# VH-VL binders against q8ixk2r445to577, part 297

Target 1, 133 residues: q8ixk2r445to577
Amino acid sequence: FFGMLQNKGLTDYCFDYNPPDENQIVGHQVILYLCHGMGQNQFFEYTSQKEIRYNTHQPEGCIAVEAGMDTLIMHLCEETAPENQKFILQEDGSLFHEQSKKCVQAARKESSDSFVPLLRDCTNSDHQKWFFK
Short names: E, the ipSAE of ESMFold2; O, the ipSAE of OpenDDE; V2, 0.75 times the mean of E and O plus 0.25 times the DockQ between their complexes.

## First folded at step 13 (VH-VL)

Design c58 (framework fv_axatilimab; at its last look DockQ between E and O 0.07; V2 from the best seeds 0.00; counts 0 for: pae E 13.0 > 2, placed apart)
Fold by ESMFold2, look of step 13:
Structure c58 (fold): chain C 133 residues (1-133), chain A 120 residues (1-120), chain B 107 residues (1-107)
Amino acid sequence: as target 1 above (133 residues)
Amino acid sequence: EVTLKESGPALVKPTQTLTLTCTFSGFSLSTYGMGVGWIRQPPGKALEWLANIYWNDDKYYNPSLKNRLTISKDTSKNQVVLTMTNMDPVDTATYYCARLQYGDFYFDYWGQGTMVTVSS
Amino acid sequence: DIQMTQSPSSLSASVGDRVTITCRASQDISKYLAWYQQKPGKAPKLLIYDASELQSGVPSRFSGSGSGTDYTLTISSLQPEDFATYYCQQYYDWPYTFGGGTKVEIK
């Protein structure tokens, strides 16, 4: 799938990647922002290797979660997807991270009015349901 | 300055449909993120969340009541309406409307509440 | 549904006492927790949100703490106006649920 990855529970919010330096895309956190579809910040591709790619920019970025962490960060894509970059977008809309066995949830960033996708124990919450538009 | 006020019947009979109106001032549901929810409290018992509606017309219902509740809004009148079907004596409670904001899913301002008695 | 368990269900205390009220969630709620005060015949009033943030106009004798599944409301020195029932509410996941309440009574 390709497009804006939108949250069902946190309406009108989409995956967004806006690194402080557009020439250094690695190591920064993916956020949730109001869906607007402008520029390249909100366009992602879900690949057959189970990657969520930020591929409207070169070099291509892939979303990852480092071991023991719950935040989604940008890594460079590899020829073969590393385990920490594999997500399963299930038929019910849940976004499952294989390595951690947890689901991606829209969450309020602590001490902030901003929102981020975080790994949490899987539930039926609409905040854990995602779809491409 | 934020105020909410519930209105509706004080007494309904079993099987009837309850319609409650929340009229509010000091904010608008045209403002991004604003919402209104309904909570009830049976006499001497704990609070139970019923439903929320937000500025963008997103609606959330308590699953235990999911087929009995309908929530709607009239933004121009600063009103939110809750409808609950098939009332039963166990639904006797004080019904509150309260404000919340999307992203902050707690209720910061509450109405005074309206007691609804469901009598056989 | 996330179940919220408050303890104790009631307590008796005197003016000047320090009281603590516990709220336990059936799963990690990541500090998405609010505390409300309710006096008889009145609507609930928000005291604390995000587990520890004091609502505007709420006296500093109220404080909240906790993480994961366990949360505490503390009143450092009870005042006559603090005799009420206190409720927690989680907003981590739908449906947003309330605890059973803790009634704080005059000794």
Scores: ipSAE 0.006, ipTM 0.539, lowest interface PAE 13.0, mean pLDDT 87
Fold by OpenDDE, look of step 13:
Structure c58 (fold): chain C 133 residues (1-133), chain A 120 residues (1-120), chain B 107 residues (1-107)
Amino acid sequence: as target 1 above (133 residues)
Amino acid sequence: EVTLKESGPALVKPTQTLTLTCTFSGFSLSTYGMGVGWIRQPPGKALEWLANIYWNDDKYYNPSLKNRLTISKDTSKNQVVLTMTNMDPVDTATYYCARLQYGDFYFDYWGQGTMVTVSS
Amino acid sequence: DIQMTQSPSSLSASVGDRVTITCRASQDISKYLAWYQQKPGKAPKLLIYDASELQSGVPSRFSGSGSGTDYTLTISSLQPEDFATYYCQQYYDWPYTFGGGTKVEIK
């Protein structure tokens, strides 16, 4: 699966990653932004290694969860996906992080136009449901 | 067990400043994601959000109160303080403090509330 | 500010009745909606969050639904302890706002 990763509950919002430096794409937080699909910032790929890749730039980035955190941070992809980069996109749309055993939820950050994906206990909330578009 | 309790004066004169303290237990504002907010309710009326403060000292205020509010925390004492300047009889209400989490801006635990009457 | 309009403002019901309360937002709030129960002289109690998620410890007779601007709290079978005032709250945009409340009284 690839394309824009859109939230069901937070209508018209997608995964978005816009690093300040295109040559240094790691270390920043993945956010949610209105789905526009005009740039590379909203293009992601779910791979057979259970990674969510940001592969519009080289080297490729993979979404990771750092220890003790509930935010999604961009790391470099590895030949073998590390445990903190493994996600399961389930049939119901839930995005499950294997290591933390939590689900990715669209959450408000600071303002009405500022949202982020956060790890939360898994529920049936549409804020925890995602689909590629 | 999570608990919160409001404390402060029951009576305030007009134009004076109200200072309320929320003392809580069962959680810490040193914990990532934790927050405390204030909500008030005039007698027989609906709830009104006042302000939030989070573990990282981020603060949010209801803009309708025209910068009359100041919220602060003392993590070591498990306390959050709310000050409201230039009190008016219209500010008479039960004031609640409640817990919330970053990204989840609903309140899952509430104090019992403290009634504040503004009168000369 | 986002306005939250609850309906009805009050209703009378009997034990065992199905009760429905509606909350309408002045704009799309994308299911960032919570429901609270408040009894006289007591603090509000969280019932539902994210429009339809039941808070831990809340009886299953309570349920929430809705999307966009329209949301509903349902009590499938009203119990004696359910007579109270209920409030909705949006947390989509600052300032967070509450509905006017719905008082559920005994018939």
Scores: ipSAE 0.460, ipTM 0.865, lowest interface PAE 1.3, mean pLDDT 93
ESMFold2 (binder alone), look of step 13: mean pLDDT 92; pTM 0.936

Design c59 (framework fv_axatilimab; at its last look DockQ between E and O 0.05; V2 from the best seeds 0.00; counts 0 for: pae O 2.02 > 2, placed apart)
Fold by ESMFold2, look of step 13:
Structure c59 (fold): chain C 133 residues (1-133), chain A 120 residues (1-120), chain B 107 residues (1-107)
Amino acid sequence: as target 1 above (133 residues)
Amino acid sequence: EVTLKESGPALVKPTQTLTLTCTFSGFSLSTYGMGVGWIRQPPGKALEWLANIYWNDDKYYNPSLKNRLTISKDTSKNQVVLTMTNMDPVDTATYYCARMQYGDYYFDYWGQGTMVTVSS
Amino acid sequence: DIQMTQSPSSLSASVGDRVTITCRASQDISKYLAWYQQKPGKAPKLLIYDASELQSGVPSRFSGSGSGTDYTLTISSLQPEDFATYYCQQYYDWPYTFGGGTKVEIK
């Protein structure tokens, strides 16, 4: 799938990546922002290797979660997807992180107007349901 | 089995500082994402959130209570402490501590509550 | 602060009745809404989170629904143990605020 990765429960919010240096895309957190489709920040590809790629940029970025953490950060894609970069987009819309056995959830940062995707125990919540549009 | 229990004085005089301790078991604030919050309920009235503290020592306070609140934790003792300064009779309430996780700001386990009366 | 308005403030019902309690937020809270049950002299108990997800161990006669500003707790067949006060709580934005409660009394 390719396009804007949208949350079902947090209406009209999409995965968004806006690194401060467009030539150094590694190590920054993926956020959720109102879906707009402008520029390159909200377009991602879900690959046969189970990656979520930020592929409007070269070299391509792949979303990862570092061991013991729950935040989604950008790494460079590799020829063979590392385990921490593998996500299963299931038929029910849940986005399952294989290595951690957790699901991606839309959550508000406390004391902030920002939303972010975080890993949490899997539930049937619409905040854990995602789709490409 | 997750349990929380509040402890502290049942009676406080106006202007004094209230100190409440939440002692819990069945989880740890060393666990990533875990948090404890304080909520109060005046007799016969609605619940009011006061403060949260998380595993990483991040702290958040209800803005309406100005600088009257301080929350802290001792992870090794499984304790969270709430301090509230300049107590007034309107602060008479049952005070609860409760568990939550960062990102999930609802309270899944509650203590039994402790009634605090501020003398007039 | 997001204001949470519950209605009705109280109701009387018989065992077996379908009970509906509503909660309205002063702004869209995107399903960041929990329901609690509180019996006299006891702490609140979480029933529902994320507007519609049942907490573990909560009977299936409880259900939640709604989106945007309008949310509903339903008890499909009231049982004797369900006579209590019910509160909603939003966690879309801090401070996290509660509704005023709905007292469900035996008729």
Scores: ipSAE 0.672, ipTM 0.889, lowest interface PAE 1.6, mean pLDDT 91
Fold by OpenDDE, look of step 13:
Structure c59 (fold): chain C 133 residues (1-133), chain A 120 residues (1-120), chain B 107 residues (1-107)
Amino acid sequence: as target 1 above (133 residues)
Amino acid sequence: EVTLKESGPALVKPTQTLTLTCTFSGFSLSTYGMGVGWIRQPPGKALEWLANIYWNDDKYYNPSLKNRLTISKDTSKNQVVLTMTNMDPVDTATYYCARMQYGDYYFDYWGQGTMVTVSS
Amino acid sequence: DIQMTQSPSSLSASVGDRVTITCRASQDISKYLAWYQQKPGKAPKLLIYDASELQSGVPSRFSGSGSGTDYTLTISSLQPEDFATYYCQQYYDWPYTFGGGTKVEIK
């Protein structure tokens, strides 16, 4: 699966990554933004290694969850996906992080205009449902 | 200016079907993201969400009402209709229709409400 | 269903008082929370959405805060027109549910 990763509950919002420096793409938080499909900021790929890959740059980035964190941070992809980069996109649309045993949820950030994907306990909320478009 | 107004019978007998109509202005259900919902409030009690309908004809119902509800829209008339079958005295309440947006599931504009009494 | 518990159910206050109303969700609702004001015989009026966003036209004395399961509506300085019943509403998951309400009465 590839393309825009869109949230069901938070309508018309997609995974978005726009690093401040094109030459340094890792270490920043993945956010949610209105789905526009322009540029490279909203193109992601779910791989057979259970990665959510940001492959518009070289080297390629993969979404990871750092220890003790509930945010999604961009790391470099590795030949063998590390445990903190493994997600299961389930049939019902839930995005499950294997290591934390939590689900990715669309959540509001401190700013009223900002949303972010956060790890939360898994529920049936549409805000935890995702699909590629 | 956004306005909504509920209309329907003030009195319904038990087991009968209630049909309420919401007529609105200032917005259209042909507009992307627009939605209209129904909320009721028994006298002196809290609010209870009933159903929503959106521009794309997506519908949502409160499961507690056991499929007694049907919501529909007539975009050309700026109307939303709610039907509720097998009415019971416990369903006595003020019924409101209100505007919402898809993704923003709070109600920013409300009708004045219409009181519906279920009695034999 | 997500249960919304408001506290207190009622309170008495004077004009100028700082009033705080709490709403607790039975689970994390991730700030998908709205506050309404309802006066007798009138429809509810939206005050706050997304936990802390002030609806247009609502006086700045109203504010919302909170996260997770716990949320608060604050009236910094109660005005005569603020005596009413207030309700919270979650829109995190279907069915969307309201709190039991908090009646703010004049002392």
Scores: ipSAE 0.341, ipTM 0.825, lowest interface PAE 2.0, mean pLDDT 94
ESMFold2 (binder alone), look of step 13: mean pLDDT 92; pTM 0.929

Design c60 (framework fv_axatilimab; at its last look DockQ between E and O 0.05; V2 from the best seeds 0.00; counts 0 for: pae O 5.1 > 2, placed apart)
Fold by OpenDDE, look of step 13:
Structure c60 (fold): chain C 133 residues (1-133), chain A 120 residues (1-120), chain B 107 residues (1-107)
Amino acid sequence: as target 1 above (133 residues)
Amino acid sequence: EVTLKESGPALVKPTQTLTLTCTFSGFSLSTYGMGVGWIRQPPGKALEWLAHIYWNDDKYYNPSLKNRLTISKDTSKNQVVLTMTNMDPVDTATYYCARLQYGDYYFDYWGQGTMVTVSS
Amino acid sequence: DIQMTQSPSSLSASVGDRVTITCRASQDISKYLAWYQQKPGKAPKLLIYDASELQSGVPSRFSGSGSGTDYTLTISSLQPEDFATYYCQQYYDWPYTFGGGTKVEIK
């Protein structure tokens, strides 16, 4: 699966990554933004290694969850996907992070008008359902 | 100006089916994202969401009442209809229809409500 | 279902008072919360959505805050027209549920 990763509940919002420095693509937080498909900042790929890849840059980036965090951070992809980069995109649209046992949820960023994907306890909310468009 | 108005019987006998109609103006259910829902409120009690329907005919029901509820729309008439079967005195309430938007599941415009009493 | 608990169920206040109403969800609802005002014999009126966004036309004396499970509606300076019952509503998950309400009465 590849393309825009769009949220069902938070309509018209997609995974978005736009690092401040094109030469430093890792270490920043993945956010949600209106789906537009421009600039390659909304193009992601779900791989057979259970990675969510940001492959518009070299080296390729993979979404990871750091210890003790609930945010999605861009790391470099590795030959063998590390445990903190493994996700399961379920048939019902839920995106499950294997290591944390949490689901990715579209959430409003604290004290802001922006949105971010966050790890939360798994529920039946459409805000935890995702699909590629 | 957005307006909604509920219509239907004020009195229903137990076991009978209630049919309510919401007639609205100022918006259309042909417009992407538009939806109309039903909420009821027993006298002196809190609000309870019943069901809603969207422009694309997608329907959602309160699970506790799903087997008794049917919601439909007539876009050309700007109407949404709710049917509720096997009415009981406990279903006595003011029934409201209200507008919502897909992705924004709060209700920004409400009808005045219609009181429905279930009694023998 | 997500339970919404409002407190207090009722309060007495005077014009000019600062009024605070609390709504607690049984789980994290991620700011998917709305506040409504309802006067006797009238339909609810939307005041705030997404926990802190003021609906168009609503006076600035109304404000909402909170995150996770705990949310607050504040009236900075109560006006005569503000005596009413207020309800919170979560729209994080189905079924969408409302709080039990808070009646703001004249002291």
Scores: ipSAE 0.018, ipTM 0.690, lowest interface PAE 5.1, mean pLDDT 93
Fold by ESMFold2, look of step 13:
Structure c60 (fold): chain C 133 residues (1-133), chain A 120 residues (1-120), chain B 107 residues (1-107)
Amino acid sequence: as target 1 above (133 residues)
Amino acid sequence: EVTLKESGPALVKPTQTLTLTCTFSGFSLSTYGMGVGWIRQPPGKALEWLAHIYWNDDKYYNPSLKNRLTISKDTSKNQVVLTMTNMDPVDTATYYCARLQYGDYYFDYWGQGTMVTVSS
Amino acid sequence: DIQMTQSPSSLSASVGDRVTITCRASQDISKYLAWYQQKPGKAPKLLIYDASELQSGVPSRFSGSGSGTDYTLTISSLQPEDFATYYCQQYYDWPYTFGGGTKVEIK
């Protein structure tokens, strides 16, 4: 799939990536922002390798979660997807992180007015349901 | 089994400082995402969230009381301490400590509460 | 601050009745809402989180629903042990605030 990755429960919020340095897109956190479709920040590709790619710039970025962490961080894509970059988008809309065995949830980042995707134990919550538009 | 227990004085005079300690077991504030908060309830009235602290020492205070509250933790002792200055009879309430997780801002386990009376 | 308004403030019902308690937020809280039960002399107990998710160990007669500003807690068949005060709580934005409570009396 390709497009804006939206949350069902936190309506009108999409995955968003806006690194402060356009020449260094690796190592920054993915956030959730109001869906607008303007520019390059909200378009992602879900690949046959189960990656969530940010490919509007070179080198291409793939969303990853580092061991023991719960935040989604941009890494470089590899020819064969590393395990920490594999997400299963299930038919019920849950977004399962294979290595950690957790689901992606929309939550408020208390240190700012923004929301963020975080790994949490899987539930049926609409905050853990995602779809491409 | 997760447990929390509040301790501190049952009676405080107006203008004095209240210090409450939450001692817990069955979890640790060394665990990523874990937090402890303080909630009060005046007799027969609604609950009010006062403050909370996370494993990484991030702290949040109710804005209406921010100048009066200080929260801290001692992870090795499994303790969280709340200090509230300039106590007034309107602050008479049962004070609870309770557990939360970052991202899930609700309390899944509560202490039994401790009644604090503020009177001269 | 987000104001939470519960209604009714008190109700009386018979064992076996369906009971519905409402909670209205002063703004859209996007299902960031929890329900608690508090019995006299005891601490609150979490029943529902994320508006509709049942906490582990809570009887299935309890359910939650709603979206936007309007939320409900339903007890499908009231039992004698359900005598308590029920509180909603939003966690959309700090400070996280509670409703005024709904006292359920069994008669």
Scores: ipSAE 0.707, ipTM 0.898, lowest interface PAE 1.5, mean pLDDT 92
ESMFold2 (binder alone), look of step 13: mean pLDDT 93; pTM 0.940

Design c61 (framework fv_axatilimab; at its last look DockQ between E and O 0.82; V2 from the best seeds 0.76)
Fold by ESMFold2, look of step 13:
Structure c61 (fold): chain C 133 residues (1-133), chain A 120 residues (1-120), chain B 107 residues (1-107)
Amino acid sequence: as target 1 above (133 residues)
Amino acid sequence: EVTLKESGPALVKPTQTLTLTCTFSGFSLSTYGMGVGWIRQPPGKALEWLANIYWNDDKYYNPSLKNRLTISKDTSKNQVVLTMTNMDPVDTATYYCARLQYGDYYFDYWGQGTMVTVSS
Amino acid sequence: DIQMTQSPSSLSASVGDRVTITCRASQDISKYLNWYQQKPGKAPKLLIYDASELQSGVPSRFSGSGSGTDYTLTISSLQPEDFATYYCQQYYDWPYTFGGGTKVEIK
């Protein structure tokens, strides 16, 4: 799958990556922003290795979760996907992170107009349902 | 397993400062994402959120009350303290502490509450 | 601040009745809505989070639904222990706010 990765519950919000330094794409948090499709910030590929790949730039980035954390961070992709970069997009739309046994959920940052994807215990919440458009 | 309990005075006089302590068990504020919040309920009225504090010492206050509230934690003692200055009879309420997680903002475990009466 | 309006403010019902109460937000809150039950003299208890997700240990006769600005709590067959006041709470935007409550009483 390739395109904008949209949340079902937080309608018209998509994965967005906008690092503070446009020349260094590694180490920053993925956010959610209104889907617009302009530029290259909202285009991701879900690969056969179960990566969520930010491949509109070189070097390519892959979404990862660091041990013990719930934040989705950009890492460099590797030839063989590391376990912390593997996500299972399930038939019901849930996005499961197998290493942590948690699901990706749309969440609001307190005292901020920002939304972010975070790992949470898996539920049936529409905030944990995702699709490509 | 998760429990929270509020403690503090039952009666304060107008203009005094209220200090409430939440003592909890079954979780720790050293755990990523964990938080404790305070909510009050005047007799027969709706619930009102007051403040949250999180594992990383981030603090958030109801904007209507922010100049009167201070929240702090002692992670080693499993305690959170709320201080509210310049108490007035309209602040008479039951005060609750409750657990939440950063990003979710639903209170899944509550203390039994402590009634605070403000009168002279 | 997002205002939450509950309706009705009170209702009378008999054991076995289907009870429906509503909560309307002053703006779209994207299903960031919780329901709490409060019995007299007790702390609130979380029933439903994210508009429709049952909290652990909550009986299946409780359900939540809705989207946008309009949300509903339903009790499919009212039991004696369900006579209480019910509150909605939004967490879409700061500050988090509660509805005025709906008191469910014995008819």
Scores: ipSAE 0.686, ipTM 0.885, lowest interface PAE 1.6, mean pLDDT 91
Fold by OpenDDE, look of step 13:
Structure c61 (fold): chain C 133 residues (1-133), chain A 120 residues (1-120), chain B 107 residues (1-107)
Amino acid sequence: as target 1 above (133 residues)
Amino acid sequence: EVTLKESGPALVKPTQTLTLTCTFSGFSLSTYGMGVGWIRQPPGKALEWLANIYWNDDKYYNPSLKNRLTISKDTSKNQVVLTMTNMDPVDTATYYCARLQYGDYYFDYWGQGTMVTVSS
Amino acid sequence: DIQMTQSPSSLSASVGDRVTITCRASQDISKYLNWYQQKPGKAPKLLIYDASELQSGVPSRFSGSGSGTDYTLTISSLQPEDFATYYCQQYYDWPYTFGGGTKVEIK
């Protein structure tokens, strides 16, 4: 699966990553932004290693969850996916993080124009449903 | 067990400043994501959100109150303080403090509320 | 600000009745909507968050649904302890805003 990763509940919002430096793509938080389908900031891939890759840049980035955090941070991909980079995209659209045993939820940050994916206890909320578009 | 309790004056004169303190237990504002908010309710009327403060000292205010509000925290005492300047009889209400989490803006635990009457 | 309009403002019902309360937002709030129950002289109690998620400890007879601007709180079979005032609240944008409330009274 690849393309825009769109939320069901938060209509028309997709995973978005825009690092300040295109030559240094790791260490920043993945956010949600209006789905526009243009450029490289909203293109992600779900791999057989259960990674969510940001592979429009080299080296490739993989979404990770750091210890004690509930945000999604970009790390470098590794030959063997580390535990904190493994996600399960379920048939029902839920995105499950294996290590934390939590689900990715579209959450409001500061305003109606500021949203982020956060790890939360798994529910049946549409804010926890995702699909590739 | 999570608990919150509001304290402050029951009577305030017009133009005076109201200071309310929320003392809580069962959680800490040193914990990532934790927040405390204030909500008021005039007698027989609906709820009105006033302000939030979070573990990282981020603060949010209701803009309708025209910068009359100041919210602060003392993490070591498990207290949140709300000040409201230039009080008016229209500000008469029950004032509540409640717990919330950053990104999950629902109030899951509330204090019992404290009634504040503004009168000369 | 986002205006939240609840309907009806009050209703009378009997134990065992199905009760439906509606909350309409002045704009799309993308299911960032909570429901609270308040009894006289008491603080509000969270019932439902994120439009449809039941808060822990809340009876299953309570349910929430809706999308866009229109949301509904349903009590499938009204119990004696359910007579109270209910409020919706959006957290899509600052400031948070509440509905005007719906008082559920005994018939």
Scores: ipSAE 0.797, ipTM 0.931, lowest interface PAE 0.7, mean pLDDT 95
ESMFold2 (binder alone), look of step 13: mean pLDDT 92; pTM 0.915

